# Ledger of designs, part 4: VHH binders against Methionine aminopeptidase (map)

Target 1, 301 residues: Methionine aminopeptidase (map), of Saccharolobus solfataricus (p95963)
Amino acid sequence: MTEDELNKLLLAGKIAAKARDEVSLDVKASAKVLDICEEVESIIIENKAFPSFPCNISINSEAAHYSPTINDEKRIPEGAVVKLDLGAHIDGFISDTAITISLDSRYQRLLDASKTALEAAITNFKAGLSIGEIGRVIEKVIRAQGYKPIRNLGGHLIRRYELHAGVFIPNVYERGLGVIQSDSVYAIEPFATDGGGEVVEGKSITIYSLKNPNIKGLSSRENELIDFIYTRFNYLPFSERWLKEFSTNVDELRNNIKNLVKKGALRGYPILIEIKKGVVSQFEHTVIVKGDSIIVSTKSL

## First folded at step 16 (VHH)

Design mm4 (from k6 with G105D H110Y)
Fold by OpenDDE, look of step 18:
Structure mm4 (fold): chain B 301 residues (1-301), chain A 121 residues (1-121)
Amino acid sequence: as target 1 above (301 residues)
Amino acid sequence: QVQLVESGGGVVQPGRSLRLSCAASGFTFSYYDMGWYRQAPGKQRELVARISGSGGSTNYADSVKGRFTISRDNSKNTMYLQMNSLKPEDTAVYYCAAGRYHGMDLYWDYWGQGTQVTVSS
């Protein structure tokens, strides 16, 4: 990792943290999720970065991966537990962070479970440590609060223009997951729930990414869309909201996206739902491992 | 020491049934989503069926819906695929996989070596 790369990572983290901290204050009952996410993404862009992925705003039993669509009219309900998940990147150097806001004081302990677990994970995070041990730490904290960790959803390795780079950071202890590597970037994201501790895929897909740009048999228009996506987002996740310049016809756009998913050119990410419809909390930071040092790039300044 | 071992494959006539098993070891089985993939000659590997860690959720490819059933016994660390009304187009190597959501994406962490299923007259 060069100094320049590190600086870009740090700046990206700073910008994400700024967006998170400012917009989280706007999470209120009856607020439009579209307005909130547009504000997040606007702040990131205004600060000369790009979103790492479309702003996620998941509510109650929605654990992750809901991002508003074009003209989304969804609003935050009374008493909602809202997960705001966002990230900024500079030249592909990525940050990833999340916060949970509860509009019901009864869920404060649930929030504390994930938040405290994240802090404990970071405190113990070091090169050479078994990744499974991080899971042990997170699990212990969450269970001590009387909640369940989500077992099949967790953190991940981050690489340049690669949000999910194949290494899993668990919320429960597991053996054989390898060790934390120096000169690497990780997202740590404990999830806690009063449900079953497992997520399943919902029916809705609101986030996409380029999977295979070299699919044959595409129409000219489909190829143009692939080029458009690649040029702007590379392999990072995107929203249909970000494709308005390609086409103002929403139905046409959605149809093209759907077809490209079917053909294997694009990947769709379903919303993840807690299996027992339990309420979910999440907190997340990006951690840079540099030798014996750990830097939380998305920590509030 | 992670291991996924498929069994139950073979040669059958169209319309017949097979039951595949996948025995897992070396990891906490119930924490993982499990899935069956298949790859026919000259074709890409495709998802056949998926089941959540607790078994509470299943998903199937359209081509096998109504014919195939995925299940699991967490007490035995084993996943199954009941394949009924088999067709020649079901001929493939079937692979067992275990995975979790690494952030946004379901990532298959572990794979079996595969078992051959041949459907022919």
Scores: ipSAE 0.727, ipTM 0.879, lowest interface PAE 0.7, mean pLDDT 96
Fold by ESMFold2, look of step 18:
Structure mm4 (fold): chain B 301 residues (1-301), chain A 121 residues (1-121)
Amino acid sequence: as target 1 above (301 residues)
Amino acid sequence: QVQLVESGGGVVQPGRSLRLSCAASGFTFSYYDMGWYRQAPGKQRELVARISGSGGSTNYADSVKGRFTISRDNSKNTMYLQMNSLKPEDTAVYYCAAGRYHGMDLYWDYWGQGTQVTVSS
C-alpha cells in the first residue's frame, strides 16, 4: 500500500463518516427514503468523492440492499428500525459504513447488540488473527444480549474498485477461514436480530453492477449503456438513479437493465430479508490493517 | 480441507429420474446457502437450484421448476437434487456449491468437482 493510496482510503472514510453522521439526523417518520439517500450521495459528491455504492435504507426485517428507485415514494414508517448503509471512494479506494436508527425505544437493546459487537470486533482486529475468532467475538456479544447474529451475511475484504473482494468476515465463530492480512482493508458489519439469524433474498432489485462487459450479441444501445456504466462506476454497484444522463425514458432504461442482467452483462443485488421476519440491526466500519496497527477509516469526526 | 463431493450422476433415458447428493466437510454446513449449478458442452455454467442454510427457502431455474427438488439434511452435511422427468436438455455436468453474502454479493466460496448427468435415447 502506498502512502497516496492510504491517504485516499482515509479521506474516503472521513467523507463517508461525515455523510453518515449528518444524514442520520434526518431519519424520521414520514421522511422520504429517496430524500435521505440522495442527501447522503450529494454530501459525498460535494466533498469531492463518489458513492462507492448506492445509499441503502433497509427497514425492520429488511436487513440490507434497498436503495430508492427513480421517483421512489417510499417513506420511513412510524416506529421503524432503519439501517443506513453508505460508502465513498476516491479513485476506487473504498469506504463502507452503516448505522441503525430506531424510532421505537423498545429496540435500543437490539441496536446496542450489533454496535457493541462491532466495537469488540475492532478491539480484537489485528494482522495474523484467525478470521473465525472475529466471528466468535461478534457472536458472543450479540448472544449475551439475547439476540442472534445473522450467520450467512457478513463483512468482507475490500480492494481497489472491488467492494467485495472474496474474503468473508463472519458474525459467528467458524474454523478454516484463514487469518487477517496486513496491508489490507476490511468491512466489519455485525447484524443482530430477534428472528432466526439468517437472510434470504426478497423480490426487489434496486442495485446493480457490471459483471461481464464482453457479452456477445448485444445491441449497439446495450453496448453504449455498458460503456456508460464502466466509465462512471467501473465494477462498483450503481443505481438506476445514476443513469439519467444516459436516458430520461425510465421504462426503456429499466428494460435495458433487465435485459443486460438476463444476458449476464450486469449483476443484480436483491434485498435481503430476515428469514423469520425478525427485526435487524447493523453497525459497520471500514478498517485498514497497516503493519501492526489498524485504522478505522470511517470513525466519527 | 473443505470438500464438496457430488454423487448420483449417470446415464438415463428421457423421462427417468436421478437423485444427486453433495456431501460436505471441512466447514459449518448449516451456515451456508447451497446450490446446484450445471454446465452443458459449449454453454456457460448456470444455476439450477439453491437452498438456504436452514432449508427454509428454495429457488429454481425456470427450466427445471416443477421437475427438480432441492433439499438438505444438516445433520448429515448433505444436499440433494431430486431430478424427475429428465430431458435431453438436462444433460450436463452438475456442480455443488456453498456460499453466503459477503456484503451484497452471494459469493460461492466452495465448489465440487462435478458429476455427469446424461439423458439420451
Scores: ipSAE 0.784, ipTM 0.898, lowest interface PAE 0.7, mean pLDDT 94

Design mm5 (from k6 with A61E G105D)
Fold by ESMFold2, look of step 19:
Parts: C-alpha cells; structure tokens; sequence
Structure mm5 (fold): chain B 301 residues (1-301), chain A 121 residues (1-121)
C-alpha cells in the first residue's frame, strides 16, 4: 500500500474511534437508538469522512446488524447489553470497530470475555500466522471464562470499498484457512455468549448494499436509484435513512428497495440473533498488517 | 482437501420422492451453515433450503415448503434433502453449499459439483 493509502486508513480509524468513544457515553436506558446512531454518523461526517456502513445497535440476544430505520422509535431497555458497531472511510479506505456497553453489572464478566479475547488476538496477530490460530486464541480465552464463542460469525479481510473481502477471521480454532497476509487490513471481532454459540437470521432487514448494478429489465426510476446508490456508497452497505435525498415518500422507497433485492440488484443483511436467545458481547478493532508489525487503527489514541 | 459430494439424484415420475445426500470432508462440518441450491435450465441458481450448523434452525423456499425437509447428521458429516411430492418444476441440478457470516455477509465458502434431479413421465 502507498503512504497516502496508509494515512487514509489511519485517519478513518481515528475518526471511528472518536465517534465510538464519545457516543458510547450516551448509551443509556430510554435513549432512542436512532439518536445514538445519527450522532455517530454526524461525528464521522463532521470530521470529513463517511460512515463505511450504517451504525449498528444490537441489544441482548441480537448479535449484529440492526440499524435504525426512518423515524425509528426503538429505545434502549433497562439493563440492556448493547453492541455499538460503526465504521468510517476516506475514499474507500475503511475502519470497522465495536464496543459492548452493559447497563446491567451482572454481565461484566461476559463483556470481559470478548474484550480480553480481542486483546489476546491482537497480541498474537502477525503476517504469516495461520488464520485458524487466531480463532484458537479467541476460543481459549472465551471458554476459559465459561462462555461460548459464536462459531458461524467472525471477522474479515477489508479492501478498498470492500467491507467483506472474502477472508474469514474465526472465533474458534479451524485448520485450512490460510495465513495472515502483509500489506492487508483485517477486522477482528470476537463474539461471546452465554447461549449456544451460533447465530441465525431474524426477520428484520435494515441494511443493504449494491450487488449488481447491471441488472436488465429495471424501470427508469429503479435504474436512477441504482445510480444514486453507486455514486454515493459504491459497494458499501447503506441504510434507507441515507436515501431521503432521493425520495421523501418512505413507503415507495421501501417498495423500490424490496423490488431491487428481489431482482438481484441489491443485497439485504438480516439481523443476526443468538440461536438460544443468549446474551451476546462483542469487541472489535481494525488492524493493519505492515511488514512484521501491526497497527490497530481504531485504538482510542 | 475440502469436498462436498452430492448423491441421490435421478429420474423419477411426478408425485414420487427422492432423498439427496451431501457428504462433507476436509473441514469442521458442525461450524458451518449448510444449504441446498438448485439450477434449472436457463434459470439462475436459487436457494432451496438452509440449515444451521447445530441443526436447530431451518428455512425453505416457498415453492418447496411442506414438501421438502432439510436435515443434517453431524456425527456423519452429512446433510440431507428429503424431496416428497416431486413436480416437473423441481427438475434441476441440486448443489450442496457450506457457509458462515464474514462480518455482515453470509459467505458460501464451499460448493459441491451438483447432482441431477429430473421429474418427468
């Protein structure tokens, strides 16, 4: 990577860390999820970056992938265990980070399990290491605390404008996944649970991305929406909340999105729920591998 | 070497049944969600049924609900598709797939070579 590309990755990381650390203080019982996520996204934009995906708030047994919709009224419950997941990009150079906040002190050990697993994974992370060994480190830490890692959800390789670039970073030991590459960017995201250690899809879909911009047989309005999406977000995930400039008729907008998913132009990302409805904790950093060293771009400093 | 090998396809008359099997090797089978896809001539590949790694959750395409049953036996590293009340529209090549969530994205890491199912009289 060039020095300019590295500087954009580092700056995107700092901006995401700033948003995470400032907004986490506003995660309180009765707070609107929409207000929290818009505050994250506003901080990112005010600092001359763009959200790399819609801000996520996932509560209790919701493991991942809820972002508020237009006029969303959802509020943080009393005693909630809240995953705040967010990211920033500058010219497609991406950061991805998450923190868990518990409003119930009984879950502190569950939070510590995934947090300590992340710290251990980062300490061991280096070019040439078998990817499965990162999963072993995470699994060992989480199981030693009496919890289960989530085994069918994990971290990923990041490329320019490509949040998920096809390489899996596991939370359990597994052979045959290849090695960590130099000159590469990864998200490491341990998930721990007191449930079954597996996620399944829920019914709510609030996050989308462009899948195929060249689908034939679309209406003029549908092609216009595709062009709007590509121009503003490229292939990065987006929320309906970011499409208000295109259309203020929410029902029509939602129908257009559903049709484009059905026709294969867009992809939807359902909420992920722990299979036994166990409580889930997550901590996540973006790491840059450069030569024999690593840089945690989303560290608070 | 990672392998997914489908079997159990064939030619049957409408109203009859078939049972497909997918034998897995070279990876930790229970860690993966499994799916059956099918592709009819001139059509795009479509998801037919999906089952979680533990077997505790299943999903079906509307046109097969009530007729097809997906299952898995993790002790044998094998997934199954029981196909009852077969119709000519079920004619397709059926593929086995294994996947997990790479962050947000359900990614199908491994695919089989397919087995032909033909429903005709």
Amino acid sequence: as target 1 above (301 residues)
Amino acid sequence: QVQLVESGGGVVQPGRSLRLSCAASGFTFSYYDMGWYRQAPGKQRELVARISGSGGSTNYEDSVKGRFTISRDNSKNTMYLQMNSLKPEDTAVYYCAAGRYHGMDLYWDHWGQGTQVTVSS
Scores: ipSAE 0.762, ipTM 0.890, lowest interface PAE 0.8, mean pLDDT 94
Fold by OpenDDE, look of step 18:
Structure mm5 (fold): chain B 301 residues (1-301), chain A 121 residues (1-121)
Amino acid sequence: as target 1 above (301 residues)
Amino acid sequence: QVQLVESGGGVVQPGRSLRLSCAASGFTFSYYDMGWYRQAPGKQRELVARISGSGGSTNYEDSVKGRFTISRDNSKNTMYLQMNSLKPEDTAVYYCAAGRYHGMDLYWDHWGQGTQVTVSS
């Protein structure tokens, strides 16, 4: 990792943290999720970065991966537990962070569970440590608070222009997951719930990414869309909201996206829902491992 | 020392049934979503069925809905695929897989070696 690369990572983290900290204050009952996410993404862009992925705003039993669609009218319910998940990147150097806001004081302990777990994970995070041990730390903290960790959803390795790089950071102890590597970037994201402790896929998909740009048999228009996506987002996740310049016809756009997913050119990310419809809390930071040092790039200033 | 071992494959006539098993070891079985993939000659590998860690949720490819049933016994670290009303188009190598959501994406962390299923008259 060069100094230039590190600086880009740090700046990206700083920008994400800024967006998170500013917009989280706007999370309130009856607020439009679209407004919130657009503000997040606007802040990121105004600060000369790009979103790592579409702003996620998942509510109550929605654990992850809800991002507003074009003209989304969804609003935050009274008493909602809202997960705001966002990231900024500079030249593909990615940050990823999340915060949970509760509009119901009854869920403060749930928030504390994942927040405290994240802090503990970071405290113990070091090169050479078994990744499973991080899971142990997170699990212990969450369970001690009387909640359940989500077992089948966790953090991940981050690489340049690769948000999910194939290494899992668990919220429960698991052996054989390898060790934390130096000169690597990780997202740590404890999830806690009063439900079953696992997520399942919902029916809705609001986030996509390029999977295979070289699919054969595509129409000219489909190829144009792939080129459009690749040029702007590379392999990072995107929202249909970000494709307005490609087409103002929303139905056409959605149909093209749908077809490209079916053909294997695009990947869709379903909303993840807690299996017992439990309420979910999440906190997340990006951690840079540089030698014996750990830097939380998305830490508040 | 992760291992997924498929069994139960074979040659059957159309309309018959097979039951595949996948025995897992070397990881915490119940923490993982499990799935069956299949790959026919000249075709890409495709997801046939998936089951959540607790077994509380299942998903199927459209072509097998109503015919195939995925299940698991966490006490035995084993996943099953009951295949009824088999068709020639079900002929493929069937693979067992274990995975979790790495952030947004479901990653299949572990794979079996596969078992051949042949449906022919």
Scores: ipSAE 0.792, ipTM 0.906, lowest interface PAE 0.6, mean pLDDT 96
Fold by OpenDDE, look of step 16:
Structure mm5 (fold): chain B 301 residues (1-301), chain A 121 residues (1-121)
Amino acid sequence: as target 1 above (301 residues)
Amino acid sequence: QVQLVESGGGVVQPGRSLRLSCAASGFTFSYYDMGWYRQAPGKQRELVARISGSGGSTNYEDSVKGRFTISRDNSKNTMYLQMNSLKPEDTAVYYCAAGRYHGMDLYWDHWGQGTQVTVSS
């Protein structure tokens, strides 16, 4: 990791943290989720970065991956537990962070579970440590609070222009997951719930990414869309909201996206729902491992 | 030390049934989503069925809905695929896989070696 790369990572983290901390204050009952996410993304862009992925705003039993669609009219309900998940990147150097806001004081302990777990994970995070041990730390904290960790959803290794780079950071102890590597970037994201501790896929997909740009047999228009996506987002996740410049016809755009997913050119990320419809909390930071030191790039200033 | 071992494959006539098993070891079985993939000659590997860690959620590709049933016994670290009303187009090597959501994406962390299923008259 060069100094220049590190600086870009740090700046990306700082920008994401800024967006997170500013916009989280706007999370309130009856607020439009679209407005919130657009503000997040606007702040990121205004600060000369790009979103790592579409702003996620998942509510209650929605654990992750809801991002507003074009003209989305969804609003935050009374008493909602809202997960705001966002990230900024500079030249593909990615940050990823999340915060949970509860509009119901009864869920404060749930929030504390994942938040405290994240802090504990970071405290113990170091090169050479078994990744499974991070899971042990997170699990212990969450269970001690009387909640369940999400077992099948966790953090991940981050690489340049690769949000998910194939290494899992668990919320429960698991052996054989390898060790934390120096000169690597990780997202640590404990999830806690009063439900079953497992997520399943919902039916809705609101986030996509380029999977295979070389699919044969596509129409000229489909190929144009792929080129458009690749040029702007590379292989990072995107929202249909970000494709307005390609087409102002929303139905046409959605049909093209749907077809490209079916044909294997695009990947869709379903909303993840807690299996027992339990309420979910999440906190997340990006951690840069530099030798014997770690840097939390998305920590509040 | 992680192992996924498929069994139960074979040669059957159309309309017959087979039951595949996948025995898992070396990891915490119940923490993982499990799935059956298949790959026919000259075709890409495709997901046939998926089951959540607890078994509370299942998903099937359209071509096998109503004919195949995926299940699991976490006490035995075993996943199953009951295949009824088999068709020649079901001929493939069937693979079991274990995975979790690495951030946004379901990532299949472990794979079996596969078992051959041949449906022919």
Scores: ipSAE 0.867, ipTM 0.936, lowest interface PAE 0.5, mean pLDDT 96
Fold by OpenDDE, last read:
Structure mm5 (fold): chain B 301 residues (1-301), chain A 121 residues (1-121)
Amino acid sequence: as target 1 above (301 residues)
Amino acid sequence: QVQLVESGGGVVQPGRSLRLSCAASGFTFSYYDMGWYRQAPGKQRELVARISGSGGSTNYEDSVKGRFTISRDNSKNTMYLQMNSLKPEDTAVYYCAAGRYHGMDLYWDHWGQGTQVTVSS
């Protein structure tokens, strides 16, 4: 990791933290989720970065991966537990962070479970440590609070222009997951729930990414869309909201996206729902491992 | 140490049934979503069926709905695929996979070696 690369990572983290901390204050009952996410993404852009992925705003039993669509009229309900998940990148150097806001004081302990778990994970995070031990730490904290960790959803390795780089950071102990590497970047994101501790895919997809730009047999228009996506987002996740310059016809755009997913050119990320419809909390930081040092790039300013 | 071992494949006539099994070891089975993939000659690998860690949720490719049933026994670390009313187009190598959501991305962490299923008159 060069000094320049590190600086970009740190700046990206700082910008994401700024967006998170400012916009989280706007999470209120009856607020439009579209307004919240547009504000997040606007702050990131205004600070000379780009969103790592579309702003996620998942509510109650929605654990993750809901991002507003074009003209989304969804609003935050009374008493909602809202997960705001966002990230900024500079030149592909990525940050990823999340916060949970509860509009119901009865869920404060649930929030504390995942928040405390994250802090404990970071405290124990070091090069050479077995990754499964981080899961043990997180699991212990969450269970001690009387909640369940989500077992099949967790953190991940981050690389340049690669949000998910194939290494899992678990919320439960498991052996054989490898060790934390120096000069690597990780997202740690404990999830806690009063449900079953497992997520399943919902029916809706609101986030996409380029999977294979070289698919054969695409129409001219489909190829144009692929080029548009690649040029602007590379392989990072995107929202249909970000494709307005390509087409103002929403139905056409959605149909093209759907077809490209079907043809294997694009990947869709379904909304993840807690299996027993339990309420879910999440906190997340990006951690840079540099030798014996740990840097939380998305720490509050 | 991680292993996924498929069994139950073979050659059958159209309309017949097969039951595939996948025996897992070396990881915490119940923490993973499990799936069956298949790859026919000259075609891409495709997801046939998925089952959540607890077995409480399943999903299927449209072409196999009503004919195939995925299930699991966590006490035995085993996943199954009951394949009824088999068709020639079901001919493929069937793979067992275990996965979780790495952040946004569903990642299949482990794969079996595959078992051949041939449907032919």
Scores: ipSAE 0.891, ipTM 0.947, lowest interface PAE 0.5, mean pLDDT 96

